# VH-VL binders against Small ribosomal subunit protein mS42, part 24

Target 1, 220 residues: Small ribosomal subunit protein mS42, of Schizosaccharomyces pombe (o74379)
Amino acid sequence: MSFQQRFARALDVGYKNFLSKDAVRNIFAYDNHLRGLVQKECKIHQTPYRVPSDLMVQSASDPARANLFNYSSQLVNHDFFFSGLISPERPSADADLGAINLKPGIDASFGSFGELKSQMVDVGNSVFGDGWLWLVYSPEKSLFSLLCTYNASNAFLWGTGFPKFRTNAIVPLLCVNLWQYAYLDDYGLNGKKMYITKWWDMINWTVVNNRFQATRIESL
Key: E = the ipSAE of ESMFold2; O = the ipSAE of OpenDDE; V2 = 0.75 times the mean of E and O plus 0.25 times the DockQ between their complexes.

## First folded at step 16 (VH-VL; framework fv_ebrasodebart)

Design v6 (from t1 with heavy chain T28I; at its last look DockQ between E and O 0.57; V2 from the best seeds 0.00; counts 0 for: SAP .522 > .496)
Fold by ESMFold2, look of step 16:
Structure v6 (fold): chain C 220 residues (1-220), chain A 123 residues (1-123), chain B 108 residues (1-108)
Amino acid sequence: as target 1 above (220 residues)
Amino acid sequence: QIQLVQSGAEVKKPGASVKVSCKASGYIFTYYAISWVRQAPGQGLEWMGWISAYNGDTNYAQKLQGRVTMTTDTSTSTAYMELRSLRSDDTAVYYCARGPRYYEFWTGYFQHWGQGTLVTVSS
Amino acid sequence: QAVLTQPPSVSVSPGQTASITCSGDKLGDKYAYWYQQKPGQSPVLVMYQDSKRPSGIPERFSASNSGNTATLTISGTQAMDEADYYCQAWDSSDAHVVFGGGTKLTVL
């Protein structure tokens, strides 16, 4: 299923109390524009067209294809961001059992969910320019932490020497889009703090917990 | 307990198609890929491609591009591999294996394998 | 296009050390993985990420990867280790996964 098909409800009605339908449609219009730029870059470099995640990995260490990396990485980030949001129409009083399962690890890493919220809002608002804020997990350290990435960079390929010689290996669990196109329509240039605060209420903690469970080490 | 259970052996004529199923259990199916690997009699392992249950992304081995289709059904935790325009050299055991996690785009290893499905192509 | 080359066979006496090589251009820049396959069975992962051993794999299995060559080493080889062994790596130019041609380990 295409990206637009997977999020057709959000395109139709937006995310109540977070993003209007016009803001969502503008973000998706930019996503479509980036898909066109990826196709153009593939033609320029005689690179067979593939899914954005494959093109991102293929181009990550190739300075001649930096544009291909930036466009494909942003497409991967868009998918991860929207996939982490709850229903566009949020029912009153819904519980999130995912947050309950995450609580011991979040408490150990941040003190509480309330402190996590405060740190995400404060750190995200302090980012000068365009970028992404991530909740990440280190399996080696058994700790959650926050990561800022600038422009089209992302947490999936974070660190030098990806993948084998990578330092500070981490796994992304959640992100928020801090590019101005994400919040300008509804919040204005000075409304980034309110945008992040409203985004917090839209986190699908069941999705975040499921992503976390996929990081657990297994044996035969 | 993680298990991948494949459909039974198939006998096909040249030019036909085959669709092998792989039912997963014991893990959250949608956060992993499924890879398909085949092995002709007396030969080595040949990677065919993968499909992400996370978002439906596929990548097929170049040799098989245009002849293979991989799909998933997340409601039944089942992956499918369809190989079309069968030839005698497609006779092989076809394995599914749990592939990369949603964050392992570039690498992965296959700790969990199905039991294999023998597909025989003969006239 | 990436190719992983293994010797077609290796013979060893019980109790001796077997070494199986896997050669590929700049293979040391990628993680290498090793699988054991006995007749009629699915492959079993025996080494991952160059040198790490999954739970349940005997300590006599070890591996390394540097330069153009990964090596699987079995010390104190037992009759039950007789199998085909495959190396595996990732190839960004053609496909996500490539296997070596396989090595038949015979324990005489």
Scores: ipSAE 0.562, ipTM 0.804, lowest interface PAE 1.8, mean pLDDT 88
Fold by OpenDDE, look of step 16:
Structure v6 (fold): chain C 220 residues (1-220), chain A 123 residues (1-123), chain B 108 residues (1-108)
Amino acid sequence: as target 1 above (220 residues)
Amino acid sequence: QIQLVQSGAEVKKPGASVKVSCKASGYIFTYYAISWVRQAPGQGLEWMGWISAYNGDTNYAQKLQGRVTMTTDTSTSTAYMELRSLRSDDTAVYYCARGPRYYEFWTGYFQHWGQGTLVTVSS
Amino acid sequence: QAVLTQPPSVSVSPGQTASITCSGDKLGDKYAYWYQQKPGQSPVLVMYQDSKRPSGIPERFSASNSGNTATLTISGTQAMDEADYYCQAWDSSDAHVVFGGGTKLTVL
């Protein structure tokens, strides 16, 4: 299933045992709202409309374009979040756990996938305020780690080659949305932990594995 | 081995459309972008735009906005570039090139190129 | 849109050092990339991120980027180095890839 098809399908049926159709609709409604805000900011700044990732990069270092950055960055994060999920029907969630190529690094970094899950759930639940929790990979260190970003900030800003003089690049592999709008509909104010727990089961580890493998493709 | 294999040469009339394909192999297609670059006879390289196979996002050169459409088929690891309303000045060799990974979408260099597709627009 | 300017042609004798420049507004703040293209062939990346050399590219190729100018340097130029060379950058202002006009390197 393509990325676009997953979004479309999610709007129709939700994510089984994770997000209801109504919750997904609410999330995507916010996404659409952000798109509108991006358009508005583009007009304000006389910037041609671009894909969110481009707009994010363009506005990242410009305080005058902070809104544009936030809106576009949130869209990027949103896309990354959903693209890392299995299909809404949840056909093979368990089968994807323990991707063989990830195991050595996960074990070395966290001890086990179980421990990784526990840490992500605990850390995510402990985050105060809105933000994102990321699993990231450091090619230099050959280790995985968790990164929390607040509000619309993201781990891509820590990526290789951006900005030009940045060192110690990390690669985002997955993330979970910790914004309240992401879980309130189905889980309520006190349901953040359960939300993250259920999210774990929806992770497409094939995607994560492939993302990881992409970091290891022959370098220049 | 990473390879980009493009479709064969095309001859088109002005006003027609052309669709060039680029089949990728040797890497994870989904997590890279594909860029298209063209070169008119005896001229320099001109970037046309890119498409991300990751999320389907596209970015086209302003000059070609409205006339170009880039698509990908992840099931076949193939990228497509359609150029409409062809003019004589669209005569060029068209190249596909592997773009940045999903986590380096702010870069735009090309290590791997297709062999090129000659598109000739003549009345 | 950013413009990268290259000299149309550069000539060098075998064994001598060839320098090809690429000028653009604040180009030094961006990564510069260089491509070699021989007649009838696809471009080949010869330098990336200002001064890094891809595998398979001879050490005689080097590059730098500062101020408004990126420079590709070929030491001990050989006949096989005769080709068109293009500089390239990513323009953050419009998020577009920009190529220079190209430089024809002739080895005399």
Scores: ipSAE 0.566, ipTM 0.850, lowest interface PAE 1.0, mean pLDDT 91
ESMFold2 (binder alone), look of step 16: mean pLDDT 90; pTM 0.939

## First folded at step 17 (VH-VL; framework fv_ebrasodebart)

Design w1 (from v5 with heavy chain T28I Q62E; at its last look DockQ between E and O 0.64; V2 from the best seeds 0.00; counts 0 for: pae E 6.5 > 2)
Fold by OpenDDE, look of step 17:
Structure w1 (fold): chain C 220 residues (1-220), chain A 123 residues (1-123), chain B 108 residues (1-108)
Amino acid sequence: as target 1 above (220 residues)
Amino acid sequence: QIQLVQSGAEVKKPGASVKVSCKASGYIFTYYAISWVRQAPGQGLEWMGWISAYNGDTNYAEKLQGRVTMTTDTSTSTAYMELRSLRSDDTAVYYCARGPRYYEFWTGWFQHWGQGTLVTVSS
Amino acid sequence: QAVLTQPPSVSVSPGQTASITCSGDKLGDKYAYWYQQKPGQSPVLVMYQDSKRPSGIPERFSASNSGNTATLTISGTQAMDEADYYCQAWDSSDAHVVFGGGTKLTVL
């Protein structure tokens, strides 16, 4: 199922109290544009077209394919961002509903969900330029932390090299789009803080919780 | 415990299609991929492709492009593999196997396998 | 497309050490995985991430991966170890999973 198909409802109605349908359509239009650019880059580099995640990995750490990486990575980030949101028609936001398994770690790492929210809003608002803010988990440390990536960079490939050569691996659990096109339509140039604040209320913590649970699989 | 249970054996004629199912249990289905691997009689393992239950992304072996379709149903934790335009050389045991997690899309290894589904293509 | 090459067959006497090689271009830069398959059964993971042993796999199984070659070693080989063994890796060039051709281990 394509990205557009998975979030078709959002195109029709937007996200109540977060993003208007026009804002969503603008973002999705950009997504489609990126997809076209990815295809173009694939042709340039004589690389078969693959799903963005595969292309992102294939082009990672290759300066000659930087465009391919950036476009594909941004698509991956878009998907991850929207997949972490509650239904567009949800009447109200419930920040930590379903986050039972996250609570101990969040409390240990941030003190509380409230504190986490505060930090994400503040850190996100302090980011200068385009980027993404991530909530990540370190299985080795059993700790949660915030990670800011700039432009199209992501938390999936954070670090050096592939997993075989990576140290201190982190797992993305949640992210918010801090690119201007993501919030300008509804919030304006000075509305970034409010945008992030409203985003918090739209987080699907069940999804986040399940993502977290996926990191805690029984050891081989 | 983690289990992958596949549908039963199939006998098909050349040109027909077959759809094999793989029901997963014992883990959160949505956040893993499923790979399909086949093995012709007396031959080695051949990777067919994978599908992510997380976002529906697929990657098929080039040899099978255009003939294979992988799908998932998260509501039933079931993966499906359809192979069209069957030929005699498609006769094989088809396996489903649990693939990487949503954040491990750069890996491919299989700890958990289905029991296999024999698909026989004969005129 | 990446190719993994295994010897078609390896024979050992009981108690001896069996070595099965898997060769591929820059395989040492990738994680290698090994599967055991007995007749009529599904493959079983016996080694993961080059040299890690899953729970339930005997300690006599070990593996390494360097350069262009991954090696599965079975010390003190037993009759029950007779099976087909497959190496496997992930090809980053096309995001495909690649299996070796398989090695039939015979315990004489």
Scores: ipSAE 0.510, ipTM 0.822, lowest interface PAE 1.1, mean pLDDT 91
Fold by ESMFold2, look of step 17:
Structure w1 (fold): chain C 220 residues (1-220), chain A 123 residues (1-123), chain B 108 residues (1-108)
Amino acid sequence: as target 1 above (220 residues)
Amino acid sequence: QIQLVQSGAEVKKPGASVKVSCKASGYIFTYYAISWVRQAPGQGLEWMGWISAYNGDTNYAEKLQGRVTMTTDTSTSTAYMELRSLRSDDTAVYYCARGPRYYEFWTGWFQHWGQGTLVTVSS
Amino acid sequence: QAVLTQPPSVSVSPGQTASITCSGDKLGDKYAYWYQQKPGQSPVLVMYQDSKRPSGIPERFSASNSGNTATLTISGTQAMDEADYYCQAWDSSDAHVVFGGGTKLTVL
């Protein structure tokens, strides 16, 4: 299924108490525009068109293909963001179980889910400009933490080099889109704090826990 | 325990197609990619491509582009690889393998392998 | 399309150290991985990310990767180590997996 097909209900009705259908449609229109830009960049660089995650990785180390990286990385970030939300088609019945499973680690890293919420809202609102806020996990340190990335940067390729020479490997588990196009329509320029606060209530903690457990299960 | 169980051996004529299945268990199927790797008799390992059960993304080796299709069925936790227009040099054991999470496949190591499926292409 | 070159065979006596090389252009800039394959079996990961060892792999297995060459080293080689060994790299330029041609390790 295409990206739009996977989120057809959200395009039809939006996310109750979070994003109107018009806001969702505008974000997906921009996503589709970026897909067109990726195709043009592939032609410019004589690169066969591939899925955005491959193009992101292929272009990450090449300054001459910075546009291709930026467009493909943003597409990957969009997918990760929307895939982490409670679905309007199938509201999560197990969101509470995901949060219960995460609680020991979240408590150890932040004190509580309440403190995590407060930090995500405060850190996210303090970002001046466009970017992304991430919940990440360090297997080496056994700690959750927050990471802010600017523009089209992402947590998947975090480090000083790729694929080698990365500093302190981390695993992204959750993100919120802090670009103005994500919140301007429904919240206005001064409504970023409310946008992040409403986003918090839409987190599918079953998805977040699944992302976390997948990292842990490979150590067995 | 994590397991990848493949369909049984196949004998095919040149020009036919083959579809090999790989049923996964013991982990969250939709959060990983499945790679396909083949090995001709007496020869080394050759990577064919991967598919993500997460979002349906695929990447095929250039040699096989246009002849291979990889799909998944998330309701049964099963990945499929179909190779069309078979030739005698497609005779090989075909493996499915799971690496790290989809978003980490570039640090990727194939820790879990299926048992292999022998496909013989002969006239 | 990166190419990884391995010697076709290596022979050692029990207790000796076996060294299997894997050569590729700028291979040290990539992570290298090593697999053991016994006849009729699926490959088994024995080293990952250049020098890390999965749980269950004996400490006599070690590996390194620098320049154009990765090396798998088996100290105190045992009869059970007789197998084919493959190196593997991931190529960031096309996001593809590349395997070496394989090395047959014989323990006399």
Scores: ipSAE 0.134, ipTM 0.673, lowest interface PAE 6.5, mean pLDDT 86
ESMFold2 (binder alone), look of step 17: mean pLDDT 90; pTM 0.930

Design w2 (from v5 with heavy chain Q62E; at its last look DockQ between E and O 0.74; V2 from the best seeds 0.00; counts 0 for: pae E 6.8 > 2)
Fold by ESMFold2, look of step 17:
Structure w2 (fold): chain C 220 residues (1-220), chain A 123 residues (1-123), chain B 108 residues (1-108)
Amino acid sequence: as target 1 above (220 residues)
Amino acid sequence: QIQLVQSGAEVKKPGASVKVSCKASGYTFTYYAISWVRQAPGQGLEWMGWISAYNGDTNYAEKLQGRVTMTTDTSTSTAYMELRSLRSDDTAVYYCARGPRYYEFWTGWFQHWGQGTLVTVSS
Amino acid sequence: QAVLTQPPSVSVSPGQTASITCSGDKLGDKYAYWYQQKPGQSPVLVMYQDSKRPSGIPERFSASNSGNTATLTISGTQAMDEADYYCQAWDSSDAHVVFGGGTKLTVL
């Protein structure tokens, strides 16, 4: 399925108490615009078009293809962000079970889910400019932490020593879009804190827990 | 106990299509990719592509672009590889292997393999 | 696309050390992986991330990767080590997996 097909219900009705359908449609229109820019950059650099995650990796750390990286990374970030929200197509109480499973690690890292919320809201609201706020996990340290990335940067490649990963890898579990286009329509310039607060209530903790459980590497 | 079980051997004529299944068990299917690798008789391993069970993203080897389709059925934890317009040089053992977690696409190595499916293309 | 070159065959006597090379442009900047395949069987991962050994693989298996060359080394080679060996890398430029051509290890 295409990205738009996977989120058809959200495009139709929005996310109750979080983003209106018009705000969602504007974000997806920008996503579609970025897909056009990716195609243009692929032609400029004679790079065969592939999915955004592949193009992000291809162009990483190549200054000559910075535009290709920025556009493709933003597309990957959009997918990760929306995939972590409670779906309006299939609203689920199962998010509570995911949070229960994550509680020991969250408590050890932040003190409580309440403290995690407070930190995400405060840190996210303090970000000056456009960017992303991430919840990440370090398998080596067995700890969760917060990471800010600016502009189109992402947590997927950050801090890993790409392409040869030499310990200290982090695993992104959740993100929130802090670009103005994400919150301006519904919350205005002064409503960023409320946007992040309302986003918190939309987190699908079952998805976050499943992402976390997938980090449990078998003994090699 | 992680297990990948593939469908049985197939004999096909040139120009036909084949669809090989790979049923996964013992892990969370939707958070990993499935790669397909083939091996012609007496020859080496050739990577064909991967599909993410998380979001359906695919990446196909350039040689096979346009002839291969990979899909998943998350309700049965099963991946499929369809190869169309078969030629005699498509005769091979076709393996599925569990690929990386979607968000660790920089790790492209395979610890868990299916048993292989022989596809013979003969006139 | 990246190309990984292996010798077609390597022969050793039992108890000797076998070395199998895998050459590719700047391969040392990528992680190398090694697979063993016995006749009629699926490949088995024997080394990962250049030099790490999965649980259950004997300590006589070791590997290294620097410059343009990765090397799989089997010390004290046994008759059961007779197999085909493939190196593999992940090419970040197009997110493709690439395998070497394979090396037949014969234990005489």
Scores: ipSAE 0.054, ipTM 0.647, lowest interface PAE 6.8, mean pLDDT 86
Fold by OpenDDE, look of step 17:
Structure w2 (fold): chain C 220 residues (1-220), chain A 123 residues (1-123), chain B 108 residues (1-108)
Amino acid sequence: as target 1 above (220 residues)
Amino acid sequence: QIQLVQSGAEVKKPGASVKVSCKASGYTFTYYAISWVRQAPGQGLEWMGWISAYNGDTNYAEKLQGRVTMTTDTSTSTAYMELRSLRSDDTAVYYCARGPRYYEFWTGWFQHWGQGTLVTVSS
Amino acid sequence: QAVLTQPPSVSVSPGQTASITCSGDKLGDKYAYWYQQKPGQSPVLVMYQDSKRPSGIPERFSASNSGNTATLTISGTQAMDEADYYCQAWDSSDAHVVFGGGTKLTVL
């Protein structure tokens, strides 16, 4: 199922109290544009077209394929961002419901969900330029932390076992898009803080919780 | 415990299609991929492709492009592999295997395997 | 597409050490995985991430990966170890999973 298909409802109604349908349509139009650019880059580099995640990994650490990496990575980030949101028509109240398994770690790492929110809003608002803000988990440390990536860079590159010899692996659990196109339509140039604040209420903590649970090491 | 249970053996004629199912249990289906591997009689393991139950992304082996379709149903924790335009050389045991998690898609190892489904293609 | 090359067969006497190699371009830069398959059965993971052993796999199984070669070593080989062994890696060039051709281990 394509990204557009998975979030078709958002194109129709937007996200209540977060993003208008026009804002969503603008974002999705950009998504489609990026997909076209990826296809062009694949042709340039004689690389078969693959899903963005595969292309991202293939082009990672290759300066000659920087465009391919950036476009594919942005698509991955874009997908991850929207997949972490509640339904477009869901009320924003009690968005943190279902985060029971996250609580001990969040408390240990940030003090509380409230503090986490405060930090994400502040850090996100302080980011200069385009980028992404991530909540990530370190399996080795059993701690959560915030990671800011700029432009199309992402937290997945810091994932466990990638690259093979990389240390201090982290796992992304959620992210917020801090690119201007993500919030300008509804919030304007000075509305970034409000945008992030409203985004918080739209987080699907069930998804985040499940992602977190997936990080648990199975007995091999 | 983690289990992958596949559908039963199939006998098909050349040109027909086959759809094999793989029902997963014992883990959160949505956040893992499912890979399909086949093995012709007396031959080695051949990777066919994978599908992410997380976002529906697929990656098929080049030789099977256009003939294979992998799908998932998260509501039933079931993966499906359809192979079309069957030929005699498609005769094999087909395995499903649990693939990587949503954040480790660059790893392709399989700890859990289905029991296999024999697909025989004969005139 | 990346190719992993294994010897078709390896023979050892009981109690001896068996060594099965898997060769591929820059394989040492990738994680290698090993599977055991007995007749009529599904493959079983015996080694993951080059040298890690899943629970339930005997300690006599070990593995390494460096340069262009991954090696599965079975010390004190037993009759029950007779099987086909496959190496496997993930190829970043085409984002495909690749299996070796398999090695038949015979315990004499």
Scores: ipSAE 0.710, ipTM 0.883, lowest interface PAE 0.8, mean pLDDT 92
ESMFold2 (binder alone), look of step 17: mean pLDDT 90; pTM 0.933

